# Designs tried in a protein design chat: VHH binders against NADH dehydrogenase (ubiquinone) complex I, assembly factor 6 (Ndufaf6). Part 27

Target 1, 289 residues: NADH dehydrogenase (ubiquinone) complex I, assembly factor 6 (Ndufaf6), of Mus musculus (Mouse) (a2ail4)
Amino acid sequence: SVAAASGPGIPGSHLYCLELLRKRDYESYLCSLLFPAECQRSASALRAFNVELAQVKDSVSEKTIGLMRMQFWKKAVEDMYCDNPPHQPVAIELWKAVKKHNLTKRWLMRIIDEREKNLDDKAYRSMQELENYAENTQGSLLYLTLEVLGVKDLHADHAASHIGKAQGIVTCLRATPYHSSRRQVFLPMDVCVQHGVSQEDFLRRNQDKNVRDVVYDIASQAHLHLKHARSFHRSVPAEAFPAFLQTVSLEDYLKKIQRVDFDIFHPSLQQKNMLLPLSLYIQSWRKRY
Key: E = the ipSAE of ESMFold2; O = the ipSAE of OpenDDE; V2 = 0.75 times the mean of E and O plus 0.25 times the DockQ between their complexes.

## First folded at step 9 (VHH)

Design V3 (from U4 with L99F; framework vhh_7xy4_2; at its last look DockQ between E and O 0.01; V2 from the best seeds 0.00; counts 0 for: pae E 12.1 > 2, placed apart)
Fold by ESMFold2, look of step 9:
Structure V3 (fold): chain B 289 residues (1-289), chain A 120 residues (1-120)
Amino acid sequence: as target 1 above (289 residues)
Amino acid sequence: QLQLVESGGGLVQPGGSLRLSCAASGFTFSEYWMAWVRQPHGKGLEYIATINSDSGKTYYSDSVKGRFTISRDNAKNTLYLQMNSLKPEDTAMYYCARFDYLSEYFKDYKGQGTQVTVSS
C-alpha cells in the first residue's frame, strides 16, 4: 500500500524532458546530443531538472509559492533515494539517472537549497555572492554530469567548478535585458556601486561608459574563470569533455558582448547562433574545451 | 599578505603517525580549495591530498590513499593532514597550498614547509 508500489515509470517521460529542453534551454539540448549514447538520456534529465528549478523564480507571483515548489523537489529527491519518486516526468527521468549512475544526493540537494535562498527580487550583494551561487547550482550540476560520464577526477571537478561559475555569471548577464523589462536588476551591487551605477540606470537602458564598465567587470570575471579552467586542460581526462561543451556557448556570448563594447542591451546579443550545432560538433572532436 | 604556516613535522618510526597543521591568514580561507604537497629530497613536488572549500570532496594520491586524511576547520582557518602507517618513502618536506594556484603559482601560495622524516 505504498504510494509508489505500482511502478513509478511514466511512458514518454524522456520525450517530455527533451521537449522541455528544446523549448527552454536549447543550448543544453544540443550539448546533450553530443554525449555518448549511453549517457544522453541521463544528461537530458539533469538539464531538465535544472530548467524546472530555474523557472520557479520567474514563474511564481509569491515567494511562498516558490518555497512550496522547492519543498516539493526536496521531498522528490529524498523519495528518489528510497525508490519512490513522484509521478512527475522530470522526477522519473532524474530517478532513473540516479539509479543508473549512483548520483550523489548532496549535489542535487545543494542545487535546490541554493535556488531556494535566491527566490527574492534582490540583486546579489557582491560578485562573490554571485560566484558562490553559480558554484552551488551550475557547479553542482556539472559534478553530477561528470558522474553520469563516469569521471571521478580531481582536475575534471576543478574545471567544472570554474566553468560552473562562468556559466552562472554569463546566465546573469544574458538575463539582464529580460529582468530589466520587468523592472528587476540582479547584477552584483558592489560592482555597480564601484562605478556609480544604480539599478535605475539599467531600467532606463543607459549606455554611458560607467554602465558598460559594470558589464565589463562582470564579464571579465566569467572570462577569467574560463581561462583558468583551460589552463590545466591537459590534466583533464578526455572522457570529461562532453560535460564542458557549454564553453562553446559561453565563449560565443563573451565575444559578442565584447564586440558591442559591453552594451548589454544591444539587439545582436539576442540573435540566434545558427552555426552553434556545427561549432559544438567540431568542438566535440578537438579534445579540448 | 597571504600566509600559510605548516607545523607538526618531525622524526617518526615506520608505522607511526603524525598530524600536520597549516594556519592560514591574509585571505578568506573558507572560499578556497586547499592541498597538501610534498617534496622528497632531490625530487619534484607531489600533490598528495586536496579538499574543497566545505569538505564535501576530498582527493588522495595513490601513494597515500587509505593512510592519510585531509581535513579543515574553516572557523579556525586551519588545514590538517593526519598521517598514519608512515613509511620511509613518506620522508619529505610537506607544504600547505591553495589548490587554485597549485599548477601555475605554487611558490606564491605555499608555506615554508614542515619536514617529516620516517626512519628507524
Scores: ipSAE 0.000, ipTM 0.350, lowest interface PAE 12.1, mean pLDDT 86
Fold by OpenDDE, look of step 9:
Structure V3 (fold): chain B 289 residues (1-289), chain A 120 residues (1-120)
Amino acid sequence: as target 1 above (289 residues)
Amino acid sequence: QLQLVESGGGLVQPGGSLRLSCAASGFTFSEYWMAWVRQPHGKGLEYIATINSDSGKTYYSDSVKGRFTISRDNAKNTLYLQMNSLKPEDTAMYYCARFDYLSEYFKDYKGQGTQVTVSS
């Protein structure tokens, strides 16, 4: 029993992670509460880690600072596996998770690397590129989450991959109004070109049919991924289901965007679903995702 | 630029009390968790107390629990540490820190520190 040298605990580090999620990733926060009790802390740590990395992009006005932050996390992860995590609350909680569940380092590093690459304010060249990004970030996160849950299953991995891709796509869609306000467009260029839509069309918040068609195609791809993920439901161990509860939120968004005829700039898309906690609970209870 | 300036340290007898203050500037103080950390001579950095940005909820290490009280005044951008029942083991350099950035890369996110010495 290698007495895990409980490095000096940081008072409140766990609650910090939860609050971080509550503020920056409310969906993940809610989902984390539905995890088995023994896994909640670790799951929250992973998601907090992801939030920390995701927030780096908001600081891109100074790319150098962003890169420095990424380097910090790279080193942090390396040091964690040497039982020398930095004195940062999320890092400490992540380290504890790593030790408790023997988390795979590769997935953590892949998330950092992919997000580092994404610091470049470039649009995705293709739908495939977006999906790759999603796989390397959200997918990796889900793989780690499965590890926290003690699940080693091929079907769970496949489901995780599809859900990760769906999540990445939906995240891209959700963020489009925000990015447009900053004169940025990250939607897949190939899809835009296919419909004769320019980045400028999004910046101008054009609601023409062709713009809506672009959004439709992208959203449809997310929907397809969700469908595929759910097709594995019978083969996926029940223990994995907490990791996939985010599908509720994804489906909710896709339904909302459909209702507004794929007007990606519609204000209703920015409104929080007040019933989300209940929906998540019900889904959890039904042992579905 | 983020600045943290600690004060209130000094020499005190065992069982005595001190109150540390930290003046914060260069960031929105009210939006961040804050912490007191200490570093005994020849030892590593230790988190001893943290405080939430929103609710003011406080957390303590076992070493100081029941003796120390962290508090904040967001209007004054000031963090406090009331230290009661001081022990020789509490002798250290005390630093105020922003909770989220205390790392080797961000060493500047702590102040110059204030020395607390507990000795008979």
Scores: ipSAE 0.677, ipTM 0.866, lowest interface PAE 0.8, mean pLDDT 92
ESMFold2 (binder alone), look of step 9: mean pLDDT 83; pTM 0.849

Design V4 (from U4 with D100Y Y105E; framework vhh_7xy4_2; at its last look DockQ between E and O 0.48; V2 from the best seeds 0.00; counts 0 for: pae E 13.0 > 2)
Fold by ESMFold2, look of step 9:
Structure V4 (fold): chain B 289 residues (1-289), chain A 120 residues (1-120)
Amino acid sequence: as target 1 above (289 residues)
Amino acid sequence: QLQLVESGGGLVQPGGSLRLSCAASGFTFSEYWMAWVRQPHGKGLEYIATINSDSGKTYYSDSVKGRFTISRDNAKNTLYLQMNSLKPEDTAMYYCARLYYLSEEFKDYKGQGTQVTVSS
C-alpha cells in the first residue's frame, strides 16, 4: 500500500554514513565495502556509530559537553530498541541494523560507557588499562560486526577480543603525535616508568633510545595480540573474516613503525598507504586474517 | 545562537509551484547536512529532502521525488526547496533543519516554519 510514501527514515542516511567514514575513518570505509553485499549497510552503520563516539573527545573543549553527547547516544540506543530512534542519520542506520540482525544492546552500551569514562586528558595508568579500554570499545564493535555477519562462535569472539586490543593499542600509538602537539600524552604510564621516560619526553619529541623502547614495548604488545588471534585461525569460521579485514592496516602500521626504529614522530608514519585498497581486496579473497 | 528562518510559503492552486528559502546563522552552515521537514496539520513530521554539505548529493522521500528539488548556497548560508506539481496532500508547515543534531527535540534545530497550502 502506501508505507513507503510516509517512511520514518531520513532520506540518504546510508550515504551520510558512508561519507562520514570516507572523511573520518577511511580504513573502515574501505573494509565495509568488502563485506557481503547484504551486510554492507549494517557494517557501515556500526563503523559510523564508532566514528561519532570517537570524535566527541576531540570535538569538545569541556568534559561536561562531552558527557552530554554521550548521554544523547545512551538515550538514542535505548529509544531505538523501542522503534523510536532520534532523527539523526547514523542513529537511523544503526536502528535499521539493530532490527535486521537483532544486535545485542549490551555491546552498544558498553562502547558508549567506556568512551564516556575516557573523556579526561589523563594517560592510561597501565598497559592493562589500555587493553581493557580497547576490549570494551573495539572488541565490542567487533562482536556486533560478527552478529551482522551471522557468526555465533567462541573462537571468532576470542579472535575479535585480541584484534580489538591490537586495534586499540595501534590507535593509541598512531594518535600520539597529534595528541602531543596538543600537550597531551596517553601512552601507558607503567611502561614509561619502566624505561625512565616521562610524559615531557614525548612533548619535547625526544628520540633517545629509552623513549623508543617505550614505543617498542607497546607496539610489541599489539603484535602479540595479533599473533594470538592468528594462532587459532583454522578454528575460526570463514564467515567471520570480513570483520577482521582491519588486521591488514594494523600489520601495515606495525611494519612501518619497526622500519623507523620505533620513532613514533617519524613523518613517514603519517603517510597514506596508497596500496591499502589493493591489499584489503586481496585479503578479502584469501580466507585468512 | 543557531537560527533558521524559513520563507516563501503561501497559497497555491494544485499543479502550481513554490520556492522555499531558509536563512541560516549562528553556526558554520557549510559543514552540515541540511533537510526540509514538513508537518501536515494534526499529523507527524515527515523528512522529505536532504542535502549534503557541498550539494554533491541530494535525497528525497518517495512522496516528493521527481517534483521537489533541494539546493543550497553556502556563500549565502541559504537552503532552498523548489516545489513543483503541488498537490493538496503537500499542504503542511515546512521547516528547514540542521540534519545532524544531538537533541531528540526537533524544535531546537529547526526554524519556525513557513505554511504551504495547496487548495482550489
Scores: ipSAE 0.000, ipTM 0.343, lowest interface PAE 13.0, mean pLDDT 86
Fold by OpenDDE, look of step 9:
Structure V4 (fold): chain B 289 residues (1-289), chain A 120 residues (1-120)
Amino acid sequence: as target 1 above (289 residues)
Amino acid sequence: QLQLVESGGGLVQPGGSLRLSCAASGFTFSEYWMAWVRQPHGKGLEYIATINSDSGKTYYSDSVKGRFTISRDNAKNTLYLQMNSLKPEDTAMYYCARLYYLSEEFKDYKGQGTQVTVSS
């Protein structure tokens, strides 16, 4: 008899999470709708948690505030495992998810810790460093999502790792114009150096061949990860597939960036794909990722 | 400075009605979910109603559903709670609360509260 921890409920907290996703992470919002009904709330809670953490970086102008917010979430995670979550809608929904699915605390904490470290306005030193960041954030999130789905499978974990890395890389690429506008560059330095490209080239929105080559190399790495993840398709349980629907969006971006010859600043890359909902639905129906 | 000021509480007989108001200042009211929270004496805080910032959709706890109505006037930066068919069990300190939504802050805010007492 799992004593339903009577924590104080917040009316509409699950819808709060969905609205947060719709506004801040539309792709995750759409994906969440395609989860099994019994898993949708938990999946949305996890993604909302991730959004809350990701937004902290936007406040980096005051690092102290960012750190305080990270500490809040660290404590929140600790407290929810003690059945005492804070009176915050995302935290409450996450707590419910933790209880329902017995989510692994380590993955939640890893996401917070890694994002806390990333509050520094420093570029990734290497492609490997970016991949590690992606593994510890997006990868961890996918592991948790698999737990929500009740999947315990090694091949699913491997696929999740690759998809997480691809997601992290694509996220970095997609955010590059925004970061540049703030005079920040986070792209892997080793790749830049290999092509004789400086951070300043990105700040100036240079479209030279060497800059495009850098973008190509980074995007190619994301593509390789997707390919690897998909190579496990026959070995991955079908129950895991909803967790991997984000690959549709990743592939879409990679195709778009290729079409513009890896001009990372091309305006078309910032446009929303109006067909994304349909594409996701079709992929879900085909039981592919 | 963020401020929430509750009003409208008082003593009422069972079956009676009250209308609570919350005046908000120090933040963009229209961008936040708002809530009413109550705390009976000797008990913990209970969220009883929430309202969306964008659509104005409302959500209620089972304890007040059908009796209470949360509403907002964004032009006046004011949150309301219409309480009908009041019961002795509704006796509590009532707080207006701003939810965490899109805030730079990492916590919710509540006011000083207004006392509601339902007694014969």
Scores: ipSAE 0.393, ipTM 0.780, lowest interface PAE 0.8, mean pLDDT 91
ESMFold2 (binder alone), look of step 9: mean pLDDT 83; pTM 0.849

Design V5 (framework vhh_nb_b201; at its last look DockQ between E and O 0.02; V2 from the best seeds 0.00; counts 0 for: pae E 17.4 > 2, grease 25.6 > 24.2, placed apart)
Fold by OpenDDE, look of step 9:
Structure V5 (fold): chain B 289 residues (1-289), chain A 118 residues (1-118)
Amino acid sequence: as target 1 above (289 residues)
Amino acid sequence: QVQLQESGGGLVQAGGSLRLSCAASGFTFSEYWMGWYRQAPGKEREFVATINSGGKTYYADSVKGRFTISRDNAKNTVYLQMNSLKPEDTAVYYCARLDYLSEYFDYWGQGTQVTVSS
């Protein structure tokens, strides 16, 4: 067994990425396992990259440190395309993916740039702003994932855009209890204002009808995106379907939140779906998303 | 067909220097990482040094500061300059091409013998 080159390769870098996903993004971890064998490593690298970036906001107490981390990744991406990635396990795996699939640099940079902008602890001003954020982060990630799968299709791109937006919205909803515990609210302000709801209402974990209505509106928007993405199902190449398996998780959350009448703070929403692996497998087998 | 051919091995006294060369053919040399391994009698093959397509180098701790890996893309050749040689450096030295996807070297040369006498 020729020992893994201790050189540019970090032994176990792929396993590192998988472990990172398993711990920090379990859904992505499960989805990655359902990719074609030749694409799994690249797919996991992309998701790991996304996790690394996403963690910056939550892990740093100072914005300056966050900015430094973002700069690291900007430089890393630049260096990757010069065939000189940094000696970091996720960066190495991402570099390999870039080389294998000729991934578009623009999408990687867009993710970094958008997340850098989002380091400000400000609520989204509007639903549109949240969707734009989602497009530039989750959407970009899905575009890259399609590239990994070798898919170049307009309908797939449209589906990816809608799924990305849905994911961003659901992520925002799911994280709301966590943020509230930190006295932060990032939900779209325009929707809050429309219902006469203040940020303080969320911080107090108010369950009034108007608060539930806000959550309903936001969740409904995610549902619409999901529905729209699925409307393209017949036009989307089957090769793209693995990239869209995350819709199972999105739908699950939306159903859960509906069952609790849009109480965003309900404890059941924080429980892991033990059947998720099975659901994902079935969806994969059915060739649906 | 991918081919790697090592040269420059031989007998040298302790403290001496030797320069190994590896001529590559059958692939786009400039796009690949190249490296050197060595295998002493009765021991496992061990990593010595590698160089990426851009010229970045990595070394085993045992040779760091003494050995230098370099490449000439115009000549499709990778080099290993070995200085301050020790008897412990006695081995067959192999040139290898790195498969960046598998993180393993996928092609090997036949090797060149390096013997360092005390």
Scores: ipSAE 0.021, ipTM 0.388, lowest interface PAE 5.2, mean pLDDT 90
Fold by ESMFold2, look of step 9:
Structure V5 (fold): chain B 289 residues (1-289), chain A 118 residues (1-118)
Amino acid sequence: as target 1 above (289 residues)
Amino acid sequence: QVQLQESGGGLVQAGGSLRLSCAASGFTFSEYWMGWYRQAPGKEREFVATINSGGKTYYADSVKGRFTISRDNAKNTVYLQMNSLKPEDTAVYYCARLDYLSEYFDYWGQGTQVTVSS
């Protein structure tokens, strides 16, 4: 049996979340399918929540509208913990996940607060600022994912922090060609200055060595975070590993950009990895990330 | 039951002023963003002004500097002070309780007619 979403309420809120992920975050959709069955619905709710927040900046023409959407989510989270979720399909599924797994409110609020601070169109001042943003958004999302999996472990949290930072850096790199077409560059300004590179170099799609060196330095930090998370992999409970399936995609991108000598505009970086579902399935059988 | 009742509309000469009021009931007024929208005949409903729970105000470019939104949380009332009125301001004005995104079931009133003659 199946519920239709055509009524005035929000029937089939889970199907809404799944469709949102298939459309906007296909990699997370695939990863969620490899979670334990009892965790899959909650994992997809967390990722759908992330998509809702991430879309605010790209979808609004004015910062004020973005702030209104962030206020909605702050109120929605407050109301979830009072068993009064708003009639919004992602909020309903998130509320169910909160109740089922006793999710920590602080992590949900940290994601919203950090995204609110970054509604403007300014580049990160430094590599550290980008990493802090990634920790507060992607790291917090992974902490919640570990709670869905029932993992309360210091080493798992440390791995999540580093993987979250790597994810944020890779997301910034992946988005650079898109933002450049809109005359925006968000790459850390301190790294650009170090190599004598301006935002205009990226707008013109300059492929000179100094531009590739900026990309190399930024990508290398994502790689270092993955290496660090893996350095204590034997101390991380295996029950946490589904939360870290995204490292397959991160490593795939880092290998691809290395193959093109850090030309961030190279067309091969836009190509889908059609083997990703198989790679994720194989990874799900390994005792590592 | 959420209810919003607008008042204060009428006929006014160009360059004149009107103050619209919106009495709200059925919810905790002080916790919500409130706004004004307007709809001229044959046109889409358009944003005019909003005021958040903390009192910060936002305006459409077409009314900025001429209109002032305010709220009185003790009276559960939102106001729109409309100065330097133009014939282009002729519309039905609606008070609304905003859900932050306007894409969900908004609550709004029956509207009050404002007619600005030249």
Scores: ipSAE 0.000, ipTM 0.139, lowest interface PAE 17.4, mean pLDDT 85
ESMFold2 (binder alone), look of step 9: mean pLDDT 88; pTM 0.889

Design V6 (framework vhh_nb_b201; at its last look DockQ between E and O 0.41; V2 from the best seeds 0.00; counts 0 for: pae E 11.8 > 2)
Fold by OpenDDE, look of step 9:
Structure V6 (fold): chain B 289 residues (1-289), chain A 119 residues (1-119)
Amino acid sequence: as target 1 above (289 residues)
Amino acid sequence: QVQLQESGGGLVQAGGSLRLSCAASGFTFSEYWMGWYRQAPGKEREFVATINSDSKTYYADSVKGRFTISRDNAKNTVYLQMNSLKPEDTAVYYCARLDYFSEEGFDYWGQGTQVTVSS
């Protein structure tokens, strides 16, 4: 009976994580509710950790402040593996998840490192660079989620990689109007150049065909990754499926953007899907992703 | 109570040097990131430099290579050595305790010290 060293528990730390997700990552919040009961807390902790890191770029006025926050989390992860997590709600819950599931430290650190590098306000140089970013962040998160679910399977890993890449691409597309409002463009430059589109075209919310073509190409890559992930469905253990429920949201966005002929600035793309909870439930019930 | 007190400001000619000090009290100094900010007349407050608990340093591009931030934990003091000063460096310089969780990046400020660089 390895006495789980009860680190200083923060009362309500789990609820904090759930509330954080509900407010900042509603999709992840909904997905977490569909996990097996014994895994929900750990899954929520991981997603909350991701939210904390993701918010750094948008919440800080100076890059150095962002770096400071990243250093905090690096140290936090190091300390977690020494059974000395910082007194922070997400960190405590993450520590518990690490202990319960023997989570791989490398994936946690990779997420932090990649997001730290991404604090630079530079556009992706290529689609490959965006995919690499996605692999190192969302992909890593999915690998950890599989560990929470107790899944050790090569096909699940492949599916996770593709879903992670799709997630990163869709996230980039979804955030484009927001970034544009801040006079930032992060879309892959190689794709833009290929179609003769400048960053200024996005800042001006140009709806010309060439701009739409850029969006189409990028969205198509996300779709291809989803297709590949789903091609493994028969080979992926059913226990892994909760980790991949986010594909419902990804597909929803891709369908929406197609309906508006890849006008990335269309107002409908910013509207919440009120049927998302139902869609996720149905997908969960069907044991599909 | 947390207190930060800046000193060392003054008038200096272009190309000259100044050393600012910030004395901290009311908290465990060695556990916190410390930093310097400045505000010129009619401009927004801007980041100058920060130093973490392990003495790793970060600088604004505008001061990189000219300014050096350092700390003495035994004296609860953070320093800003300013070399090759330019008229553009004229501002009120503020010492700050940095906060990991603050959106502003800080939770306490000093009163500031005036630095004037004359051409």
Scores: ipSAE 0.027, ipTM 0.459, lowest interface PAE 4.3, mean pLDDT 91
Fold by ESMFold2, look of step 9:
Structure V6 (fold): chain B 289 residues (1-289), chain A 119 residues (1-119)
Amino acid sequence: as target 1 above (289 residues)
Amino acid sequence: QVQLQESGGGLVQAGGSLRLSCAASGFTFSEYWMGWYRQAPGKEREFVATINSDSKTYYADSVKGRFTISRDNAKNTVYLQMNSLKPEDTAVYYCARLDYFSEEGFDYWGQGTQVTVSS
């Protein structure tokens, strides 16, 4: 009676975000459950936002519709900062997170801008271009996640940058069998050229040594980023560690692909890790990444 | 309660023009993206054009430069001006309201209006 009612909302918007994650990004769903209770809802909103943007490229039959979806999200973010979010469940939850944590608008916009740039079905020109994309998308998402956790720390940001790059590279590798079945290959062209490998080699599922060497070089960059982020973990405040729980699944994938000698199409790479929930729980207790 | 009602379809010779209208009610029209889809007999529905709440426009490649989407927020109406019509444009044209929550991108559709291009 003393204070005005809270702002507008859509009933069930939080449950929508959780179900979206459970269905489309199970690993993020599990990680969000291990955040501090007061941060879980906001962390879920950020991850649901990422899922919504990631789905645009594959959910529409025409590039112009994809551009329309990205323009919707640009407008939605602008309107959130004017307390006028659109009537969309993920946008509502994101708006609540923005208000609660004073999230930096630039990071949200950087994610959308990079996703828009990537709507074409063309391979990255270089390893550097893939890493820049990963920094601008996954890195920015982690910077926002650190803001949810209340962490404003240079070492945490440096770790987030490296982990974001590792995540983007691993996501590109994980998605290669799926994209190849759709006659698309996004692996960096300069690495392929260096080994005399064409994109057709991936479409035909060729596993000659030179093809596996392309995968090795790309996976090695993800591994290097992860090692760099860990090299200064003692300087990173423990409050940041929930943002980095995803490193458990990154390490799992990098170990698996190494065990199959970088055969990116090996069936074991698609096997669900039944122990992932336990591994994440143990990692969350260790307060390290 | 949301209602979308298309009009303005008909028969036209190749190279001709038509203007479609879609009257909207039951929601705050000025806040929503609106669009046009079309469906030829025996084919899947395809995207034609959309216009956002700030009147920025987007088009399918097949109609770009020939079709113009516009809106009149005072009349709660979205329009599709179709010029240089081709036989390939023959289809039922549907007006739609954008909803990102929907997997298709739109949550409400009109009844459609037939456009037939002949020579």
Scores: ipSAE 0.000, ipTM 0.256, lowest interface PAE 11.8, mean pLDDT 86
ESMFold2 (binder alone), look of step 9: mean pLDDT 86; pTM 0.868

